# VH-VL binders against q8ixk2r445to577: the designs that were tried, part 286

Target 1, 133 residues: q8ixk2r445to577
Amino acid sequence: FFGMLQNKGLTDYCFDYNPPDENQIVGHQVILYLCHGMGQNQFFEYTSQKEIRYNTHQPEGCIAVEAGMDTLIMHLCEETAPENQKFILQEDGSLFHEQSKKCVQAARKESSDSFVPLLRDCTNSDHQKWFFK
Below, E stands for the ipSAE of ESMFold2; O stands for the ipSAE of OpenDDE; V2 stands for 0.75 times the mean of E and O plus 0.25 times the DockQ between their complexes.

## First folded at step 12 (VH-VL)

Design u29 (framework fv_zigakibart; at its last look DockQ between E and O 0.95; V2 from the best seeds 0.85)
Fold by OpenDDE, look of step 12:
Structure u29 (fold): chain C 133 residues (1-133), chain A 119 residues (1-119), chain B 107 residues (1-107)
Amino acid sequence: as target 1 above (133 residues)
Amino acid sequence: QVQLVQSGAEVKKPGASVKVSCKASGYTFTGYAMHWVRQAPGQGLEWMGYINPYSGKTKYNEKFKGKATMTSDTSASTAYMELSSLRSDDTAVYYCAREKYADYYFDYWGQGTTVTVSS
Amino acid sequence: DIVMTQSPSTLSASVGDRVTITCRASQDISNYLAWYQQKPGKAPKLLISAASTLQSGVPSRFSGSGSGTEFTLTISSLQPDDFATYFCQQYYHYPYTFGQGTKLEIK
């Protein structure tokens, strides 16, 4: 699966990564933003290693969860996907993080109308449903 | 460079409709939300809503639901806002404004379109 | 809706003066605050975003500060080109709202 990773509940919002420096793509938080179909900042790939790969820059980045955090951060992809970079995209659209045993949920940032994907206890909420488009 | 060029001034009678256009250039039109803001004479700025040109999805200020309709034509890189059932208090300068990518404030503005409603 | 209140509504000053415009939000908006400059017959121009980030091409005499509910725009030394109307805007919650404006005029 590849393309825009769009949220079901938060309509018209997609995974988005826009690092301030194109030469330093790791270490920043993945956000949600309006889907625009241009690729680039919103082009992701779900791999056979259960990675969510940011396939725009080289070297390629992979979404990771740092210890004790509930945010998604961009790390470099590795030959063997580390445990904190493994996600299961279920048939029902849920995106499950294996290490934390939590689901990725579209959530408000600082109670604002800006949004980020966050790890939360798994529910049947459409805000935890994702699909590639 | 990024440019937003709006249609010319309009003079309408009460009850009429008007459609303002905003032609974008210098960037990928479908990549950025386009907002509309109005300014009554001698007054402040008032946010009306936005459209995502890619999906066509809109979000309106509740105050302008039923009054304003936002559309876009990707082939023409143009955003439109139609005002219906015009009243005298709809007299204002209407601006289109591009949303800064992933930051939500407005980095580029159209020159404005004056809409005058008078009997 | 979040109400943005600017003060003063009108400010008379002279070239070279230091001036400060205040914007107050009716609730905490973190740093989701922008400042715009508008001259007669022209569209607003973005000066500052995120409460304190000066935009490219904007003179360094402009500065913004604040967070939460209190924000300030400061011009350290007024130039002739600075006489205009200034607006603050919150983009914390929809609907986005603006202050009523501060008209900076020549004394």
Scores: ipSAE 0.867, ipTM 0.945, lowest interface PAE 0.5, mean pLDDT 96
Fold by ESMFold2, look of step 12:
Parts: C-alpha cells; structure tokens; sequence
Structure u29 (fold): chain C 133 residues (1-133), chain A 119 residues (1-119), chain B 107 residues (1-107)
C-alpha cells in the first residue's frame, strides 16, 4: 500500500510528516493534517516488513514508537525492521503496533484543534481506522 | 510568488446575495486551506471559516453558518464565498487568507473586497 | 470561544521609541499565537508566528514573546514604516479569534 494514509473517523485528515529541515528527517513527530493530494509530506508506503515508510528523501524514514512512549516519530529505516517500527494494518482498518500491543488513534495535540496519531488501547473507534488512498 | 487577488467592491441592497472570489497563483491551490476573514468598518478581524480546496470540505464559524457558503473551483484556482440574505451589518471588508502548511496561521492575504449593504 | 484581549487599544509614540503591545488569551493556548500588522486600506501582514518566530523579510526590530495566556509584541526602535494597527490571533481552537487591535500612532 502507498499514498495518503487517511483516518476514517477524523475525516479529511491524513498522516503528514513536516520536519523543519528536509535533510534532517530523524526525531520529529508525525502529525495529522488536511489531506491535499500533493504527495510529498503525505506520501507513505506500507512494506512487507510491516514498516510505514516516508521515502520522499534518502535515506528513508520509518515510523517508530520509542519504548514507553505513545508518539509516532521518524527513525531511519534499517535493513531488518526493528520491533518498534512494526505496524499491522488490519482488515478492519486498525493500525496495530506490535511491540506495544496498542493501536494508532487520531488524537488532539496539546488539547488543541490540531491532531496527531498516538498509541492508545485498541478499540472499535473510527478514529483508530486507517486506509490508504 | 504567492498571490491572492479578490473580486472588486460590491454594493447591494438588503436581502440580496453576493459572491466574492479569490484567485490564487504562485502555489498549488489544492495543497492549502483557504480561509475567509471579515473586518467591519472601524472594527477588528473576525474569522469566518475555511475550505479545503482538495476535498471541498468546509468548516464555519458558527456565527456565519447559514449566512456564508464557501466553495472553490480547482480548475480556476479560485475560492468563493457567498453571503446570503444580506443585512446592513454585513457591510465589511472580506479577506481571503491562505493557511500556512501544517501551522494553521495565515501567511498570505488577498487585498480585500468591500461589500456595502445599503437601502 | 477564546477571547483575545490586547492592550493598549491606542498607543502614541515617536520614531526611535521602544514599544510593547500585550495580548492575553482567556485560556491557555500554548504558543499558538500570531501577530499581524495592518496599514490603512491594506490587508494584514504576518509578522510573528508561534508567539516568537519572526517571519522572513520582517525587520529584526520586531520580536514576540510569551506562552500560555500572556504574549507581547515588541518593536525595539520605531521607524516611520511601523505606524499601523497590530493584531494578535490565536490558532489553538476554532473559531480562530483576533485581538481587537492596537493602533500605533505617531506622537
């Protein structure tokens, strides 16, 4: 799968990666932003290694969750996907993080009207359902 | 070079409608939300809402629901705002403003369109 | 709705003066605050984002500070081009709201 990774419940919002410097892609948080169809910051690839890749730039970035954290951040992809970079996109649209046993949910950033994907206990909420377009 | 060029001034009678246009150039129109902001004579600025030109989805300040209708024409790189059932207190300058990508504040503004509603 | 309150409403000053304009939010808005300059008959122009980030092409005599509920715009040495109305704007919650404005006039 590749393209815009959209949220079912938070309609019109997509995974977005907007690092301050396109040459410094590691260590920043993935956000949700209005879907725009331009590719670039909203183009992601789901791989056979269960990675979510941001490959607009080389070296490629892979979404990770650091131990004990709930935020999705960009790491460099590795030859063999580390456990903290493995996500399962399930048939029902849930996006399951294997290491933490939690699901990705659309959530408010700092209680504002801006949004980020965060790990939460898995539920049947449409805010935990994702699809590529 | 980003530019937002709005349609010209309008004089209307109460009960009429008006449609203000905002033509964008110098950037990918569908990649940025377009907001509308009004400024009544001698008053401050008031946010009215936005449209996502890619999806056509809108969000309105509740104060303007039923008054304002925001649309866009992607082939013309133009956003529109229509005001219905005009009243004298709709007299204002109406601005379009582009949302800064992922940051939500407004980085470019149109020159404004004066709408005057008088009997 | 988040109410943004500016002070003062009008400020008289001379070229070379240091001026400070304050903006208070009715609730914590973190650093989700922008400052705009508006000259008569013109659209607003963005000066500051994220409370303190100076926009490209804006003179360094402009600066912003604050977080949470209190914010300031400072002009360190007024120039003739700086006489205008200044607005703060929160972008923390919809509806986005502006301060009522501060008109900076020549003394």
Amino acid sequence: as target 1 above (133 residues)
Amino acid sequence: QVQLVQSGAEVKKPGASVKVSCKASGYTFTGYAMHWVRQAPGQGLEWMGYINPYSGKTKYNEKFKGKATMTSDTSASTAYMELSSLRSDDTAVYYCAREKYADYYFDYWGQGTTVTVSS
Amino acid sequence: DIVMTQSPSTLSASVGDRVTITCRASQDISNYLAWYQQKPGKAPKLLISAASTLQSGVPSRFSGSGSGTEFTLTISSLQPDDFATYFCQQYYHYPYTFGQGTKLEIK
Scores: ipSAE 0.779, ipTM 0.916, lowest interface PAE 1.1, mean pLDDT 93
ESMFold2 (binder alone), look of step 12: mean pLDDT 93; pTM 0.941

Design u3 (framework fv_zigakibart; at its last look DockQ between E and O 0.95; V2 from the best seeds 0.00; counts 0 for: pae E 2.9 > 2)
Fold by ESMFold2, look of step 12:
Structure u3 (fold): chain C 133 residues (1-133), chain A 119 residues (1-119), chain B 107 residues (1-107)
Amino acid sequence: as target 1 above (133 residues)
Amino acid sequence: QVQLVQSGAEVKKPGASVKVSCKASGYTFTGYAMHWVRQAPGQGLEWMGYINPYSGKTKYNEKFKGKATMTSDTSASTAYMELSSLRSDDTAVYYCAREKYTDYYFDYWGQGTTVTVSS
Amino acid sequence: DIVMTQSPSTLSASVGDRVTITCRASQDISNYLAWYQQKPGKAPKLLISEASTLQSGVPSRFSGSGSGTEFTLTISSLQPDDFATYFCQQYYSYPYTFGQGTKLEIK
């Protein structure tokens, strides 16, 4: 799968990666932003290794979650996907993080009307359902 | 060079409607939410809502639900805001403003469209 | 709705003066605050975002500070071009709201 990774419950919002420095793509948090159809910062690829890749830059970035954390951050992709970079996009649309045993949810950033993807206990909420378009 | 050029001033009678346009140039129109802000004479600024031109989805300030209708024409790179059932207290300057990508504040504004409602 | 309250409503000052304008939010808005300058008959112009980030092309005599509920805009040495109305705006949550404005006039 590839394209814009959208949330079913928080409609019109997509994964977005906009690092402060265009040449320093690692170590920053993935956000959710209004889907805008421009493939540069909202283009992601879901790979056979269960990675979510940021494909518009070389070397490619892969979304990761560090142990004990709930935020999705950008790391460099590796030849063999590390466990912290493995996400299962299930048939019901849930995005399961294998290492933490949690699901990705659209969540409010600082209780504002800004949103980020965060790990949470898996539920059947549409805010935990994702699809590519 | 980002530009937002709005339609000209309008004088309307109470009960009429008006449609203000905001033509965008110098950027990818569908990539940025377009907001509308009003300023009544001698008053401050009031946020009315936005449209996402990519999806057509809108969000309105509760005060303007049923009063304002926001649309866009992607082929013309133009956003529209229609005011219905005009009253004298709808007299104001209406601005379009572009949302800064990912940051939510307004980086470019149209020149404003004065709507005057008088009997 | 988050109420933004500016102080003062009107400020008289001379060229060369240092002035401050205060904006208070009715709840914690982190740093989700912008400052705009507006001259008569013109659209607002963005000066500062994220409470303190100066926009490109804005003179360095402008600065912003604050987080949470209290914010300030400072002009360190007024120039003739700075006489205008200034607005703060929160973009923390919908509906976005503006302060009532501060009119900066020549003394």
Scores: ipSAE 0.428, ipTM 0.826, lowest interface PAE 2.9, mean pLDDT 91
Fold by OpenDDE, look of step 12:
Structure u3 (fold): chain C 133 residues (1-133), chain A 119 residues (1-119), chain B 107 residues (1-107)
Amino acid sequence: as target 1 above (133 residues)
Amino acid sequence: QVQLVQSGAEVKKPGASVKVSCKASGYTFTGYAMHWVRQAPGQGLEWMGYINPYSGKTKYNEKFKGKATMTSDTSASTAYMELSSLRSDDTAVYYCAREKYTDYYFDYWGQGTTVTVSS
Amino acid sequence: DIVMTQSPSTLSASVGDRVTITCRASQDISNYLAWYQQKPGKAPKLLISEASTLQSGVPSRFSGSGSGTEFTLTISSLQPDDFATYFCQQYYSYPYTFGQGTKLEIK
């Protein structure tokens, strides 16, 4: 699967990665933003290694969860996907992080109308449902 | 360079409708949300809503629901805002404004369109 | 809705003066605050975002500070080109709202 990773509950919002420096593409937080269909910052790939790859740059980035965090951060992809970079995209649209045993949810940032994907306890909420478009 | 060029001034009677256009150039039109902001004479700025030209999804200020309708034509790289059932207090300058990518403030503005409603 | 209150509404000053405009939010908006400059017959121009980030091309005499509910725009040494109306805007939550404006005029 590849393309825009869009949230079901928070309609019209997609995974977005827009680092402030194109030469420093790792270490920043993945956010949610209005879907725009341009690719680039909103183009992701779900691989057979259960990675969510940001492959618009070389070297390729993979979404990771750092220890003790509930945010998604961009790391470099590795030959063998590390445990903190493994996600299961279920048929029902849920995106499950294997290591934390939590689901990725579209969440409001600091009660603002900015949004980010965050790890939360798995529920049946549409805000935890994702699909590629 | 990025440019937003709006349609010309309008003079309407109460009860009429008006459709303001905002033609975008210098960037990918569908890549950025387009907002509308009005300014009554001698008054401040009021956010009216936005449209995502890619999906066509809109979000309105509750104050302008039923008053303003936002649309877009991707083939023309143009955003439109229609005002219905015009009243005298709809007299204002209307601006289109591009949302800064991922940052939610406005980096580019149209020159404004004056809409005058008078009997 | 979040109410943005600017003070003063009108400010008379002279070239070379240090000018401070205040914007108060009715609730905590973190740093989701922008400042705009508007001259008569023109569209607003973005000066500062995130409460304190000066935009490219804006003179360094402009600065912004604050977080939460209190924000300030400062012009360290007023220049002739600076006489205009200034607006603050919160983009913390919808609907976005602006201050009523501060008209900076020549004394």
Scores: ipSAE 0.823, ipTM 0.935, lowest interface PAE 0.6, mean pLDDT 95
ESMFold2 (binder alone), look of step 12: mean pLDDT 93; pTM 0.942

Design u4 (framework fv_zigakibart; at its last look DockQ between E and O 0.93; V2 from the best seeds 0.00; counts 0 for: pae E 2.2 > 2)
Fold by ESMFold2, look of step 12:
Structure u4 (fold): chain C 133 residues (1-133), chain A 119 residues (1-119), chain B 107 residues (1-107)
Amino acid sequence: as target 1 above (133 residues)
Amino acid sequence: QVQLVQSGAEVKKPGASVKVSCKASGYTFTGYAMHWVRQAPGQGLEWMGYINPYSGKTKYNEKFKGKATMTSDTSASTAYMELSSLRSDDTAVYYCAREKYTDYYFDYWGQGTTVTVSS
Amino acid sequence: DIVMTQSPSTLSASVGDRVTITCRASQDISNYLAWYQQKPGKAPKLLISAASTLQSGVPSRFSGSGSGTEFTLTISSLQPDDFATYFCQQYYRYPYTFGQGTKLEIK
């Protein structure tokens, strides 16, 4: 799949990656922002290796979760996907992180009206359901 | 450079409606939410809501639900706000303001449109 | 709604003075605070975002500080062009709200 990765429950919000330094794309957090069609920041590819790739940039970025963390961080893609970069996008729309056994959820940042994707215990919440557009 | 140019001043009678335009240039219109802010004479600023011109979705300050209707025309790079059932206390300057990408504060403002509602 | 309260409402000062304007939020807003300058008949102009980040093209005599509920805008050496009304704004949660303004007048 390739396109904007949108949340079912938090409508009009998409995965967004806007690193402060275009030449240092590694190590920054993925956020959720109003869906738009502009630039490279909201286009991702879901690969056969179960990666979520930010592949409009070379070298390509892959979303990862570091051990013990719940935030989605950009790493460089590798030829063979590391386990912390593997997500299962299930038919019901849930986005399961294999290594942690948790699901990606749209969550409020700092209790504000800003949102980020975070790992949480899997539930049937629409805030844990995702689709490409 | 980024520019927001609003339609000219309006004088209206109570009960009428008015549609204010905000034409954007110097950036990709659909990439940024457009907000509306009002300022009554001698008063502070009040946030009215926004439109996402990419999706057409809106969010309104509860105070202005039913009073304001926000739309956009992406082919004209123009946002609109219509005020209905005008009253004298709707007399104000109305600004459009662009949301800073991912940061939510307003980095560019239109020059304002004065709407005067005669008593 | 988050209420933003500015102090003072009016401030008289002379060119060269150090000026401080405060803004208080009715709840913790972290650093989600902007400062705007508005001259008569003109649109607001963004000076500071994130409580302390100076915008490009804004003179370095302007600075902001604070987090949580208390915020300060400081002009280190007042210039003639600085006489205006200043507004703070929270962008932490909808609806976004502004302080009532501080009019900075020449003494």
Scores: ipSAE 0.577, ipTM 0.873, lowest interface PAE 2.2, mean pLDDT 92
Fold by OpenDDE, look of step 12:
Structure u4 (fold): chain C 133 residues (1-133), chain A 119 residues (1-119), chain B 107 residues (1-107)
Amino acid sequence: as target 1 above (133 residues)
Amino acid sequence: QVQLVQSGAEVKKPGASVKVSCKASGYTFTGYAMHWVRQAPGQGLEWMGYINPYSGKTKYNEKFKGKATMTSDTSASTAYMELSSLRSDDTAVYYCAREKYTDYYFDYWGQGTTVTVSS
Amino acid sequence: DIVMTQSPSTLSASVGDRVTITCRASQDISNYLAWYQQKPGKAPKLLISAASTLQSGVPSRFSGSGSGTEFTLTISSLQPDDFATYFCQQYYRYPYTFGQGTKLEIK
């Protein structure tokens, strides 16, 4: 699967990665933003290694969860996907992080109308449902 | 360079409708949300809503629901805002404004369109 | 809705003066605050975002500060080109709202 990773509950919002410096593409937080269909910052790929790859740059980035965090951060992809970079995209649209045993949920940032994907206890909420478009 | 060029001034009677256009250039039109902001004479600014030109989805200020309708034509890189059932208090300058990508404030503005409603 | 209150509504000053405009939010908006400059017959121009980030091309005499509910725009040494109306805007929560404006005029 590849393309825009869009949230079901938070309509019209997609995974978005827009690092401040294009020359330093790792270490920043993945956010949610209005879907725009341009690719680039909203183009992701779900691989057979259960990675969510950001492959618009070389070397390729992979979404990771750092220890003790509930945010998604961009790391470099590795030959063998590390445990903190493994996600299961379920048939029902839930995105499950294997290491934390939590699901990725579209959430408000600081109670604002800015949004980010965060790890939360798995529920049947549409805000935890994702699909590629 | 990024430019937003709006349609010309309008003079309407009460009860009429008006459609303001905002033609975008210098960037990918579908890549950025387009907002609309009005300013009554001698008054401040009011946010009316936005449209995502990619999806066509809109979000309105509750104050302007039923009053304003936002649309877009991707082939023409143009955003439109229609005002219906015009009243005198709809007299204002209407601006289109581009949302800064991922940052939610407005980085580019149209020159404004004056809509005058008078009997 | 979040109410943005600017003070003063009108400010008379002279070239070279230090000028401060205040914007107060009715609730905590973190740093989701922008400042705009508007001259007669023109569209607003973005000066500052994120409460304190000066935009490219804006003179360094402009500065913004604050977080939460209290924000300030400061012009360290007023220049002739600075006489205009200034607006604050919160983009913390929909609907976005603006202050009523501060008209900076020549004394």
Scores: ipSAE 0.886, ipTM 0.950, lowest interface PAE 0.5, mean pLDDT 96
ESMFold2 (binder alone), look of step 12: mean pLDDT 93; pTM 0.941

Design u5 (framework fv_zigakibart; at its last look DockQ between E and O 0.89; V2 from the best seeds 0.77)
Fold by OpenDDE, look of step 12:
Structure u5 (fold): chain C 133 residues (1-133), chain A 119 residues (1-119), chain B 107 residues (1-107)
Amino acid sequence: as target 1 above (133 residues)
Amino acid sequence: QVQLVQSGAEVKKPGASVKVSCKASGYTFKGYAMHWVRQAPGQGLEWMGYINPYSGKTKYNEKFKGKATMTSDTSASTAYMELSSLRSDDTAVYYCAREKYTDYYFDYWGQGTTVTVSS
Amino acid sequence: DIVMTQSPSTLSASVGDRVTITCRASQDISNYLAWYQQKPGKAPKLLISAASTLQSGVPSRFSGSGSGTEFTLTISSLQPDDFATYFCQQYYSYPYTFGQGTKLEIK
């Protein structure tokens, strides 16, 4: 699967990665933003290694969860996907993080109308359902 | 460079409708949300809503629901805002404004369109 | 809706003066605050975002500070080109709202 990773519950919002420096593509947080269909910042790939790859740059980046965090951060992809970079995109659209045993949910940043994907206990909420478009 | 060029001034009677256009250039039109902001004479700024040109989805200020209709034509790189059932208190300068990518404030503005409603 | 209240509504000052405009939010908006400058017959121009981030091309005499509910725009030494109306805007939550404006005029 590849393309825009869009949330079902938070309509019209997609995974977005826009690092401040194009030469430093790792270490920043993945956010949610309005889907725009331009690719690049909103183009992701779900691989057979259960990675969510940001492959618009070389070296390629992979979404990771750091220890003790509930946010998604961009790391470099590895030959063998590390445990903190493994996600399962379920048939029902849920995106499950294997290491934390939590699901990725579209959530508000604080109480603002800025949005981010966060790890939360798995529920049947549409805010935890994702699809590639 | 990024430019937003709006249609010319409009003079309408009460009850009429008006459609303001905002032509974008210098960037990928469908990639940025376009907002509309009005300013009554001698007054402050009011956010009316936005449209995502990619999806066509809109979000309106509740105050302007039923009053304003936002549309876009990606082939023409143009956003439109239609005002219906015009009243005297709809007299204002209307601005289109581009949302800064991922940052939610407005980095570029149209020059404004004056809409005057009078009997 | 979040109400943004600016003070003062009108400010008379002279060239070279240090001026401060205040914007208060009716609730905590973190740093989701922008400042705009508007001259007569012109569209607003973005000066500052994220409460304190000066935009490219804006003179360094402009600065913004604050977080939560109180914000300030400061012009360290007023220049002739600075006489205009200034607006604050919260983009913390919809609907986005603006302050009523502060008209900075020549004394």
Scores: ipSAE 0.832, ipTM 0.937, lowest interface PAE 0.6, mean pLDDT 95
Fold by ESMFold2, look of step 12:
Structure u5 (fold): chain C 133 residues (1-133), chain A 119 residues (1-119), chain B 107 residues (1-107)
Amino acid sequence: as target 1 above (133 residues)
Amino acid sequence: QVQLVQSGAEVKKPGASVKVSCKASGYTFKGYAMHWVRQAPGQGLEWMGYINPYSGKTKYNEKFKGKATMTSDTSASTAYMELSSLRSDDTAVYYCAREKYTDYYFDYWGQGTTVTVSS
Amino acid sequence: DIVMTQSPSTLSASVGDRVTITCRASQDISNYLAWYQQKPGKAPKLLISAASTLQSGVPSRFSGSGSGTEFTLTISSLQPDDFATYFCQQYYSYPYTFGQGTKLEIK
């Protein structure tokens, strides 16, 4: 799958990656922003290795969750996907992180009207449902 | 090079409607939310809402729901705001303002459109 | 709604003065604060974002500080071009709100 990864519950919002330093794409947090389809910051590939790749920029990045954290951070992709970079996009739209046994949820950053994807206990909330467009 | 150019001043009678335009240039129009901000004579600034020109989705300040309608025409790179059932307290300068990508504050503003409602 | 309160409402100063304008939020807004300058008959112009980030083309005599609920805009050495009205704005949560403005006058 390749496209904009959109949230069912938080409508009109997509995964977005806009690192402060365009020459260093590693180590910054993935956000949610209004879907716009322009530029290349909202396009991701879901691979056969269960990676979510940021492949509109070189070198390619893969979304990871560091041990003990709940935030989605960009790492460099590796030939064999590390466990912390594996996500299962299930038929019901949930996005399951294998290592942590948690689901990706659209959440408020600092209780504001700015949004980020975070790991949370899995529920059937529409805020934990994702799809590519 | 970013420019927001608004339509000219309007004088209207109570009960009429007015549609203000905001033509954008110098950037990819559909990639940025467009906000509208009101400034009554001698007063501060009030946020009215935004439109996402990519999706057509809007968000309104509750104060202006039912009063303002925001639309856009992506092929013309133009945002619109229509005010209905005008009253004298709708007299103000109306600005369009572009949202800074991913940061939410307003980096560019239109010159403003004065709407005067008088009997 | 988050109420933004500016002080003072009017500030009289001379060229070369250091001036400060304060802005208080009714709740914690982190650093989600912008400062705008507005001259008569003109649209607002962005000066500072994220409480302290100076915008491109804005003179370095302008600076911003603060986080949470209290914020300041400082002009270190006032120039003739700086006489205007200044607004703070929170973009932490909808509806976005502005301070009532501070008019900076020559005296």
Scores: ipSAE 0.631, ipTM 0.889, lowest interface PAE 1.9, mean pLDDT 92
ESMFold2 (binder alone), look of step 12: mean pLDDT 93; pTM 0.945

